# VH-VL binders against o60147, part 63

Target 1, 175 residues: o60147
Amino acid sequence: MLEKNKYLYIFRHIQTNQVLLSQGNVLKKTALFQLPYPLQKPVAPNGMRPAKLRKDHWVPLLKVEFPNESMFQSVFMQLLNYRKYRSVQPLTSDLLKLPIPVRRRKIMRQEVPNTIADLADILNKEKFPENSVRLQLSDKSDSEYADWPPSVQIDSEEIKLSRGFREKTTVDEAR

## First folded at step 19 (VH-VL)

Design om11
Fold by OpenDDE, fold request of step 21:
Formats: sequence, C-alpha cells, structure tokens
Structure om11 (fold): chain C 175 residues (1-175), chain A 121 residues (1-121), chain B 109 residues (1-109)
Amino acid sequence: as target 1 above (175 residues)
Amino acid sequence: EVQLVESGGGVVQPGRSLRLSCAASGFTFSAYGMHWVRQAPGKGLEWVAVISWDGSSKYYADSVKGRFTISRDNSKNTLYLQMDSLRAEDTAVYYCAKDEGHKSGWYFDYWGQGTLVTVSS
Amino acid sequence: SSELTQDPAVSVALGQTVRITCQGDSLTSSSASWYQQKPGQAPVLVIYGSNNRPSGIPDRFSGSSSGNTASLTITGAQAEDEADYYCNSWDSSGNHLVVFGGGTKLTVL
C-alpha cells in the first residue's frame, strides 16, 4: 500500500480538460469544489460543476511523489491558489468577442498546460533537494509545458492507472 | 475615465445585515475581476473578497468567510457585497477596487472613494 | 497566511530621498504594488510590478525588489508626498490571496 499522504495526483476531465488535484490516487467528492463553478445540475461539459463525481470522467494526468507530507501540502495549497489567481485574470480582447460559454470553454482548454506550468513554477521556487521529487506523467510530452528544477526527477515510465485510478498490475493486464 | 462609486454604507447593530454596491463606469466591467478592500478607522488596508469577471469564482478573506457574499451584475456594471452577521470589527470604510496587471504583477489600478460601515450596539 | 511588514513611520527632509521597505514571504513569488493614501482619501496606485509607474505618477517614485523584500523610493521628496504608503502582493501559500503591509506614515519635514 502506497503512502498516499506524500503523493499528488492530478486528473483531467476527459471532455472539458478541467483539472482536479488529489492527495492520493482516489478522487474524493470534495475535489469537485476545486472547480470554479457553483454546484448545479448542468454537467461539467457545459461549464458547470457537476453535482456528483463521476470518476470515469476523469483520467490521470500526472503523479508527483514528495519526500514528505509537509512538502506535499505546501505545493498542493500553492497549486490551488495559482488556479484561483488565473480565475480572476482579466479577459483578453479576443475572448470578449465571444459568447460567455465559449469564453469559458477556451479558458478550460488551457487548464492542463497551465496546471503543469504552475507546478513547475512552484517547484522552482521551493528549491527542494536535488532529485527529491519524482514526477510521473501519463503523457511524457506534457513535461514539455515547463522547465523543471533539479529537484524534479522525471520518470521514464508513464503512469498507468486502471479505471477507478488503481495502479495497473500484471494481473490487471492479463484481464 | 474610470469611476467606481460605492454606496450602501451606514450604521447597523451587530448581527444585522447590510448590502453594499459599487457602480462602475469608464471601462469594460465584465472583463475584470473586482475586489472589496476595507479599512478600519485609523487602521491599514485589509483585503476582503474578489469575484471573477463572470462571477463564477469568489474568494474571501478568512475574517469574512461564511458571512459576506460578493456578487456582481454585469448588465448593470455593479459590484455587490452582502454582509451578514455583522460584527463590531467589521466597522470600516469599504472600497471597491478594479483588478489589473496579472502579467506584470497583480494590483488595483482604480479605487472607489469608499463607503463607511459602522457596526455598533 | 503570509504577512507583509513595513515600518509604521518614517521621516524625510524636503528634497531628500526616502526608502520604504516591505518584507514578507509572498514577495519571493509575487511582485509588489504600492499605494499612497492621504487623509480622508482613497488609496492611489503609485507603483506596480515592482517598478512600474502608472500614468500621472511622478518619476521621483520608483520601486525595487530583492528576495523577500520590496521597496518604494521617493527621490527628492515633496511636501505633497506626505501620506500613508501600503505595500501589497498576492499570497500563493495562504488563504488570503491578497495581502497588504501595515502601512508606513511618511512625514516630510
């Protein structure tokens, strides 16, 4: 059993590309409160916060292993705040020409690269020990969204999770 | 010319509610986040709340969380602050401030003249 | 939450240079902005992005930053510069997204 308290998992929504942060590989329903929209009946694809967490709508983006929970907590909180900052940013002129739903969709499309960039920025500023942070991506190309500090060791293997976010084993592959 | 005009301040008893308004003009209101900042008499500035351009995101200082609600009506170019369960320590001049400058640092480029809220028994 | 600290009061002789410093962890990750407030008036932005001046702000006002500190410098202080000055930044580590310093009362002698 993995020590979940030092692991950051980031998930993306398969349709909207919205991002959820998780301590450990199991998404909690409270994670939905990370989304900027109030809880309403319309689903996330319409730019609304869903009333229920559908785990099957979320896929792993990356996994980060920290040396300890304290470091995890620090980075986790900062990531949330970075997202808050972005949510308050002024609209560009191009966005203002578009209907509100379209604006929201365009903003959401940038959540994945923005989150990755945020993580890198935070880690660069934290100055953790060299190779003390292990980063595993579902898509290795996503690492190109940012410059990573020496504290980050990027895993050569991509993260592999089955539905429900359980790590795949040889037994799972045989099924 | 950018203008922000606060209103709705007054004297209220503890536990009561008050709603502040901020009328904005001179810029595309719906493009910007808006803030409330307050200043107790003879004291410094304290950030209170922020709301995103479309009102989908709202964040509060811990001192007012659960009691204050920030909102906006872009069709009226108006920012609101609903203040419930008011306390004596909420006594302050309340300013609305325009958000700006995220690429070059975050700041408030325009402020209203403020409206005074006095909470006293 | 992060705090910004600044001296509560400073004095400067007319025509001389004064530096007001702000310190806090939030300044390591965020740029500082500075606001001037005269008695009975609303705050006015004087410096943003560490060292940018808004239109209408005299060039005697400048900003600088180093590590976890930010400074507002008035080179050649004028009588009208007597006011309270507040530093400000965003806080990435706490629940208070926006933080202000305690303010510095500048007296021009």
Scores: ipSAE 0.836, ipTM 0.911, lowest interface PAE 0.5, mean pLDDT 91
Fold by ESMFold2, fold request of step 21:
Structure om11 (fold): chain C 175 residues (1-175), chain A 121 residues (1-121), chain B 109 residues (1-109)
Amino acid sequence: as target 1 above (175 residues)
Amino acid sequence: EVQLVESGGGVVQPGRSLRLSCAASGFTFSAYGMHWVRQAPGKGLEWVAVISWDGSSKYYADSVKGRFTISRDNSKNTLYLQMDSLRAEDTAVYYCAKDEGHKSGWYFDYWGQGTLVTVSS
Amino acid sequence: SSELTQDPAVSVALGQTVRITCQGDSLTSSSASWYQQKPGQAPVLVIYGSNNRPSGIPDRFSGSSSGNTASLTITGAQAEDEADYYCNSWDSSGNHLVVFGGGTKLTVL
């Protein structure tokens, strides 16, 4: 009786609050392609894509357990597309009033609540069985950015940081 | 009055390059994502590319990835499309379009008149 | 599928009501926008957010959506409404952010 679930791992940058999506509990260098193209002067943390992945700068935000690979792949693709969609939206009037350096910092800071809201929006639109999707957060108060469907079971225990940003292996995954 | 004016179209041979420009006026150009949309003769609309307000995010249709580059110069209120390795199927009228923004879906409220690109041997 | 399907042609008698439909899986999560294009002209937005009419668009144009289908309705069609109509959405599940339908040629008889 062995079952391999697919996990979605979402990381937050400790300085910029930018978000990266991952198929594994350790970020690959290719995850950086999710970040905006470098500006004329490629200075992090302005949302620029750094040349190198600094693993010590990225901490767990949340983990999602799906019962199969197809469900994982669908949600993962949709989250990437939601991010692209948001990235090309016009600036709001509040953002337009800000000097560009302040504006970019505010846009990056919105990535955490926006990603959580997008995940919930996708899960609310999908027809998943009750309690079939397990969500674990590093900070449970972050669940308040969205209304979750009955398909989502929010773990009462918060994620604890592991050595090198790796998640602790659960008994279910060891089977 | 919002105005978008494309230029740079013409006749070129396959494998050659061409650069399109879209001059914007009547709105705060640097606040908006901008799109290129094309229409082959007698055919429907096909999305080509989009660029974010500051140019930091760019996305392309699969048919043009690796060959076309969208860019912008906010100091000149101008959108660009660099088209390399042109093919016959790239023959179309190219429009630039402004996205006013919407919570879901697209809201292309202003379009230019278009510029014709013909790729012919 | 990331496809938006429209009938290629529809006819309506002058002064009558016509419905142009657009169908695709992306519409279950994306609102639709509709563009009118007359020969030799750029597209013009007539409906956004599935059911909102921009300023300057006649009130005979309306939009609706249900399930994976969006509709553009012209009540009391006029001769100047003869044009091609394109629906449009974003696609959260596909490789393209922007998807257009194939277009519907409306003929006013």
Scores: ipSAE 0.825, ipTM 0.922, lowest interface PAE 0.5, mean pLDDT 87
Fold by ESMFold2, look of step 20:
Structure om11 (fold): chain C 175 residues (1-175), chain A 121 residues (1-121), chain B 109 residues (1-109)
Amino acid sequence: as target 1 above (175 residues)
Amino acid sequence: EVQLVESGGGVVQPGRSLRLSCAASGFTFSAYGMHWVRQAPGKGLEWVAVISWDGSSKYYADSVKGRFTISRDNSKNTLYLQMDSLRAEDTAVYYCAKDEGHKSGWYFDYWGQGTLVTVSS
Amino acid sequence: SSELTQDPAVSVALGQTVRITCQGDSLTSSSASWYQQKPGQAPVLVIYGSNNRPSGIPDRFSGSSSGNTASLTITGAQAEDEADYYCNSWDSSGNHLVVFGGGTKLTVL
């Protein structure tokens, strides 16, 4: 009965800016399958990386509310596929100039803007009804990474970073 | 001049293993994602697997997932395909292919000559 | 679904124009690339990014796209153009990172 499957939750890593996509407001260990293999350690088990999910290292980036499960599943699958496509693209000339550790860090730092741009690209192509999709960001300036279609309503309230996606106890009453 | 040379093909029995190699030259191998594509005799092209520039991301066709492992050694400019639990339907010419990169589609600008794998009893 | 559909065979008279089509939902978002394969040879890229011709490919080869359909056009077909032609895309909504069409055998009469 719970309507958790029509919400898309996106997290970023507090240090690396890597991105994880989630169907729920709390990351599950299986979300680690979205990450590439560790550069300096063997992958195990079943190709998972890293070995452990540190939930205290992942904070909200954005949340998307869809009117139904079908729209959510379509967008979620496409976002995963966009990330796969990007992950196997060749390096750009400016990245080739960098030592490998610096190069890897620069690639990871682009995951936030890239994920936001990919989300917008998908939503622009899907032709959803006007104002049918509500977007909430932890930092509203992040909406500037993309041009949003008429289907997207950007929420005026930011997600409070210290509490994940759960409502803070007294935010509205403190006003 | 870009060159891709596959090797390691041959005749093997079902259930056995084989490792293919693709030697790359004439370009900065470590900058590119690399693919394996196969073609059964008289049939069309079938994508098999891809590996990212540093080997940190790997993806497989459903038909080979769990049995094949793509890998690379950038210090040797070599792409590999480890094929385990081989089946008759894996019989094909195996090509390695270079993706030059494109913003919304594939750009396999160079292919090797292929190496034949025959799986028969 | 996520498949790319091509006619299995087409024919063209020498010197005439032929269009080979590739159809699938992935092509609404992905640019097609086209590969020529002659018997016993590796595929050769002839069109990328839907309508771009690599260096060394004759200018009689061109590409176009509309909706979920990509096309390869050969103007003034030559005997050496007799080959199999494959389209290729990625499918952002499906399970496959790389998708090939089934191929079209072009016969030059």
Scores: ipSAE 0.814, ipTM 0.912, lowest interface PAE 0.6, mean pLDDT 86
Fold by OpenDDE, look of step 20:
Structure om11 (fold): chain C 175 residues (1-175), chain A 121 residues (1-121), chain B 109 residues (1-109)
Amino acid sequence: as target 1 above (175 residues)
Amino acid sequence: EVQLVESGGGVVQPGRSLRLSCAASGFTFSAYGMHWVRQAPGKGLEWVAVISWDGSSKYYADSVKGRFTISRDNSKNTLYLQMDSLRAEDTAVYYCAKDEGHKSGWYFDYWGQGTLVTVSS
Amino acid sequence: SSELTQDPAVSVALGQTVRITCQGDSLTSSSASWYQQKPGQAPVLVIYGSNNRPSGIPDRFSGSSSGNTASLTITGAQAEDEADYYCNSWDSSGNHLVVFGGGTKLTVL
């Protein structure tokens, strides 16, 4: 089994494109607190924080393997801080002109590229050893949202998705 | 070759229970979520339930929630559907379907041949 | 809950092209899969991820998407293509995870 402590998984909601960070390939209920929206009964498509985590509503966006847990923790915390920072930033005039539902959708759609960009920025600043960080994406095109430092090795293979917050293993593929 | 074989269907009276099984082979069963989908006679497909690869997550259609229980035994490569408090509207061919993921969503790449459940007084 | 709508029936002449369309809000954010069902048989996946064909599916089957619509196209319809076709999409509303269209009966003339 993979050491969960050195793996960052970023999940996106299959419909809303909201993003959740996870240590390891299994989302925890507490991950929902990453979402800036208040707890409401309406489901995530309405721009609300769901009351319960529906793990299968989320698909892996990318996986990052760090050399050790310390590096993971550093990047993980910084990612959370970046998100918090963005959440308190004033809305642009263009966004303010949009109806609230449209605005919410637009903001949510930006979470994926923003998070990827954040990750790249953080990694650029950390100056980890060359090729010490392995990045795998569910969609290779998502890597284009950022410039990656030499510390990042982008895997040529995309994440193989499976329901239940895990990726398919190589053993699974062999059959 | 992937094979899904449903069993356990039959005729049952309303209010009774029935347990369906789906025997899976030809793939790593424990690696995939599994679904039940049903089709009433002459009607379309209706999603019923899903269970995660490890059985830790289960979700149901509103129409069966509280009455049906999906489960699995990975050691036996078998998916189950416990159907309690059966109603006439539950009459359908029940298919087990293998879950599969794509970057843009989920789909069913393999289906069993189905087992007929008839609920009638 | 989200709904997917399909025309209940369409027809195509042998060797001609037909497009089956599915419409619904869920398609704006998730891709569609398509299933072929012949009488007395289980559904068979023919298209997933908007335009991916599983192994064994003829290349005359293709998929497309636009806005809140998804389409299955059969280019050069064959007699064996006569079947019911169902679109499917992801749905996070309520307790449903997936939603099926009502199905389209394709007749090959």
Scores: ipSAE 0.398, ipTM 0.796, lowest interface PAE 2.0, mean pLDDT 88

Design om11
Fold by ESMFold2, fold request of step 21:
Structure om11 (fold): chain C 175 residues (1-175), chain A 121 residues (1-121), chain B 109 residues (1-109)
Amino acid sequence: as target 1 above (175 residues)
Amino acid sequence: EVQLVESGGGVVQPGRSLRLSCAASGFTFSAYGMHWVRQAPGKGLEWVAVISWDGSSKYYADSVKGRFTISRDNSKNTLYLQMDSLRAEDTAVYYCAKDEGHKSGWYFDYWGQGTLVTVSS
Amino acid sequence: SSELTQDPAVSVALGQTVRITCQGDSLTSSSASWYQQKPGQAPVLVIYGSNNRPSGIPDRFSGSSSGNTASLTITGAQAEDEADYYCNSWDSSGNHLVVFGGGTKLTVL
């Protein structure tokens, strides 16, 4: 009966800066389906969809705390749809002049600021109560990619986890 | 002059396959996302599919998912639609469309003249 | 809801002003574009970004939006404006990346 808080977890790749969205604090293998997979091109180690999820290559970017499931699902679906929408937009003139490998790397490098800007755009359009959405970043300067609505409370403390969003657990001793 | 020319339409039986082509000229084809949009006789426009500039991202309307495959060959300036397991409700004029790009909506500035696909027994 | 709703038909006297409306939840977050289609022809873009007119489109065509509603206005309607008009958007909240309205047949009397 009592609604529990729901979290959106966002990871970035340590080398390519690609972004993955997650409902859980540990990435599932199926999250890789968010990444592009061109049918007629090799799947490269250079930042396309890898064959295997390397969890040590994906680090926390940010997490968002929502007061309920409905708000979470709305924002999560919209973020995925914003990424689809961006993925089919035409190349800008500066991108078009670049050799394709350089162009792809530059496009991937934009995923972090683009995702943060899209999250803020969604939250600005939503009519959530003041301070109802808590945002925590691994690097607080990343909040500067966007203007945030009154509904968002940015946590003063950065995410301190070295891998993933889950705290290290200790094993219990049994006698 | 931007030009899009569809081909490959025809009459086919239900359950069969058909491959549509869209030949592009007058613009840098490899810079743009490309769409297929269809129109059943006497009906409105229905979006079918989109493909990114390099083909790395593809998305489909629910009515065609799993049956249709969009693809492109940038060396030939050609967009394709492979249509498998065709049904009577797939009967339509099929247009290819160019998206000029817009930050919050769609901007389909050029369309082909269309190719008719008729699915009947 | 990913549906865009348009009236199926409207009429205007020659030289008068007409407004064609398009309504849907997707329009709260997406700008609208508008397409004119004459019989046997491909659609032609007349408005993009809710209120921008492409080069070559007469200045009697204008667009506007408010809330979940977009409008196409033709001031001083001409006989050649008789056509079907479709609105279009994307839906950030649904499964359909591209959504068209059902179309409005404009008759110039």
Scores: ipSAE 0.823, ipTM 0.920, lowest interface PAE 0.5, mean pLDDT 87
Fold by ESMFold2, look of step 19:
Structure om11 (fold): chain C 175 residues (1-175), chain A 121 residues (1-121), chain B 109 residues (1-109)
Amino acid sequence: as target 1 above (175 residues)
Amino acid sequence: EVQLVESGGGVVQPGRSLRLSCAASGFTFSAYGMHWVRQAPGKGLEWVAVISWDGSSKYYADSVKGRFTISRDNSKNTLYLQMDSLRAEDTAVYYCAKDEGHKSGWYFDYWGQGTLVTVSS
Amino acid sequence: SSELTQDPAVSVALGQTVRITCQGDSLTSSSASWYQQKPGQAPVLVIYGSNNRPSGIPDRFSGSSSGNTASLTITGAQAEDEADYYCNSWDSSGNHLVVFGGGTKLTVL
């Protein structure tokens, strides 16, 4: 029996470079639970979980095509767990010397390279069949954050969407 | 010298609440993720919860999720565990633990002496 | 499964070598740490990162890993090594960040 391909979509924030993982090509509000819990009376912007999803602030980073749901679910859950593990690690001495706003900005700036490296680490360990996983990036140079296993084929074409939206059939709704 | 001192344990009835504290000294408390780990009498170690250096990320074992809340006050170098809707199976010695950090595993280099929580009618 | 399996008990003759093992799928992705616990005391870290010994831990303690198995080895076991030993990992595929093994009671004969 044929299985539909499953896609992992990863978005980055246009200002903070934070990362959100998604099962669909449109972010749902529940994706915001991947962001840190808001501090009491926070000043914005601070990288913490906002009250609402601003879809215009999140742009495509990469897309991964898996041949089946089992592979997708395994990788998706592991990526979430890698992020949780990293979020509770101690500060380095270099970070500790910085004022808290600067420290947070530096931590957030590493989310893109760290997530890409995590993805590659998971795929190297999972021993998927050669060329079974297709990776497409918005910026192909981002593939340089990691060494990719033989299971991964990097698409020669970049994702060309400049804003966090998907192609739709145009309709005349304001009549 | 690193010190972690738990307090707030005691005997309570099922369904009641307790708040545990862990006073930290001898290290920069605000730089570290902090954990609660418990041990039922005669049993093994069970992880309970973790909180990030600034308190913005918190994670719990399934057995306590929705009932326990981990928190911290970095100005007082203190870690907390608010324990609501207590059950008999929550009876344990509760330890706070410091994670020194490692790339691919846990590194709990310092533990407190523990505080005993007994949930009994 | 995010379980870490340890034998409940192991014995060693004084001065001999013993290995305590820990098995679980999480260990293919996570390094193990090992904790010694004596009766009425808090756990003490003896090995981290599968094979690193923290300062102050005697040289007779060493660690290793292979596949989904981690081992704690005590060479020249001494009476004070009699304790419970716990392995620990994180599980990238499971529900919990921190997983402990069930513990191994080491008896020095």
Scores: ipSAE 0.818, ipTM 0.911, lowest interface PAE 0.5, mean pLDDT 88
Fold by OpenDDE, fold request of step 21:
Structure om11 (fold): chain C 175 residues (1-175), chain A 121 residues (1-121), chain B 109 residues (1-109)
Amino acid sequence: as target 1 above (175 residues)
Amino acid sequence: EVQLVESGGGVVQPGRSLRLSCAASGFTFSAYGMHWVRQAPGKGLEWVAVISWDGSSKYYADSVKGRFTISRDNSKNTLYLQMDSLRAEDTAVYYCAKDEGHKSGWYFDYWGQGTLVTVSS
Amino acid sequence: SSELTQDPAVSVALGQTVRITCQGDSLTSSSASWYQQKPGQAPVLVIYGSNNRPSGIPDRFSGSSSGNTASLTITGAQAEDEADYYCNSWDSSGNHLVVFGGGTKLTVL
């Protein structure tokens, strides 16, 4: 079995399109800390951090294999910070014309392409060795959200999902 | 004209609490993240905390985590900083600053005049 | 390290050019902003996005960046430019989102 510490999984929420980052293919409860704090109006989980993690609500968006855990950790932290930066960005005039719940939904809908773009930007800046990073997407078309550096090798095969939105393993295929 | 006016500063003993306010005007307050930045006497600028436009995201410097709480009331165009368990090293002028320009390089385009917090026994 | 470093003090003769430099890893991935602070006053933004001037800031102020450095240049220093100058950036890899340099005291001779 391959070392899971060098694998980044990005999950999207099946309803809200929110994004969670994970070390390895098992989403941990602590991943919820990546989501905004719940406010009284509206109440969670309407775009806010839920009290409990429903793993079945999250599907893998992409998988990244790094050469080692150190590189993984660097990119992982940067992705989190990019999200933090984005969360405090000024609202556009168009968003301000909308009710707050609608604003939040629109922002959430952009999390998937934004996260993919962030990843590409981070990898472009890191200047990792050529073809040292392997990227696999659930939808190959999602790769179009960004220009990838030479360090990234995009897998021709898409992520296969099994029941419950888990990555399909060889064991699953044998069943 | 954009205006930021801090208030609530004063002299307090260590371990006590203080709440700062920043009244904002001249811009759409609810559209912007807001920051607290402090400056100890004779020292440089130190970032303290930031809050998103709706208050759903809050981030703090390590030096104040667990002790300070940033909040806002958009209906009142007011930013707050609740400071608990104050220490001598928290002595500083506290500025509120308006977030701006992530696309152009992450900056604070407007600052208040600051309010002095003195923590002394 | 997420630190930004500046020289603590620099001097410039009236009418001459001075460059204040900021250095740090965060500057490799983020642009710098610069703030002027005069005694007893709040900081004022003078440069953002490496080389943009807010309205009201004289054109003698300019910014530049290279590698892990950012610089504020005053071309034709005036007496009124005597102040403390702080660089700032966002740190994508650190624990602090926002970082300030230690500040540079500029004396106009």
Scores: ipSAE 0.835, ipTM 0.911, lowest interface PAE 0.5, mean pLDDT 91
Fold by OpenDDE, fold request of step 21:
Structure om11 (fold): chain C 175 residues (1-175), chain A 121 residues (1-121), chain B 109 residues (1-109)
Amino acid sequence: as target 1 above (175 residues)
Amino acid sequence: EVQLVESGGGVVQPGRSLRLSCAASGFTFSAYGMHWVRQAPGKGLEWVAVISWDGSSKYYADSVKGRFTISRDNSKNTLYLQMDSLRAEDTAVYYCAKDEGHKSGWYFDYWGQGTLVTVSS
Amino acid sequence: SSELTQDPAVSVALGQTVRITCQGDSLTSSSASWYQQKPGQAPVLVIYGSNNRPSGIPDRFSGSSSGNTASLTITGAQAEDEADYYCNSWDSSGNHLVVFGGGTKLTVL
């Protein structure tokens, strides 16, 4: 009964904590283009774009239900651009003291909270109707990474995961 | 003193390729993103591309996407712009610019003097 | 993509005050930067983060912002201030990460 076109899923990588944005609960191969291009091998676990999508390496971080596809598309595009913006920010002096692989790992560890904060910032600026956006998190404590506008209703129930790290559905329960 | 010096500009025919370089000095090059910005004769400034500190992220304006490639060599403190399939509308002075100030907004604190690229049949 | 709009030309008498305004949706989300460009020269940053001046920029240059607008003000215009001025910001909703205004030609009379 889920309408794919109005649902945003954000997935996190179980090892690197990188994030992928998805329209609907199924990751597409094209989602890998959201990751930085590999500069050297090995690609993993340095957090660079792999050649193949391993869906079992990604777990749902949060789910957002929008009133319609137009609102979804707007937020989706902005989230991508926020990530692009962050990716080109200058390194701090603390990071410069570290080897490059360590720098990258440290940056990647912040992708989850940064993405959540981005989402909140975008939604605050969009000024959607009160309680028109439904947010569900795999970990409710992650909502603390940001201040949410009145347009966002945070579900009390966390995202349930099935085997393979996808959202558990009624169909899954029937199996 | 921060310095950015562009080179590689010239006159080329449509469909040809050209590679621009930007030599950076006076700052930790490998810590900053770098940009290309161009200006057609008698026109305004147009953002072209950006590359992250380690080159892992690259983004382009739609007008050059698929034709231009931004890259860098941090060991040489040099920024590059490979321009393929050049068009007349690519005629411009090309500036390299240093990225800065994301906490206070996105801006370019230093610019090169530019190098002229003329695409003409 | 989002656009920044500027008046193409403005004039100011020597010693007087002039304001150049930039308008666009991107300015609601990000601070504007301003660049001065004299004929045959590269752009020079004059204001960033709405109202910060880089070292070497005279204090007669100031910046302000409101809603979807940003403004560059020159208080006590000098002859050497005659130039083109461009506003700039980050675009979160478009296909271009960086956007420039069309530029304003300032004439000092």
Scores: ipSAE 0.833, ipTM 0.909, lowest interface PAE 0.5, mean pLDDT 91

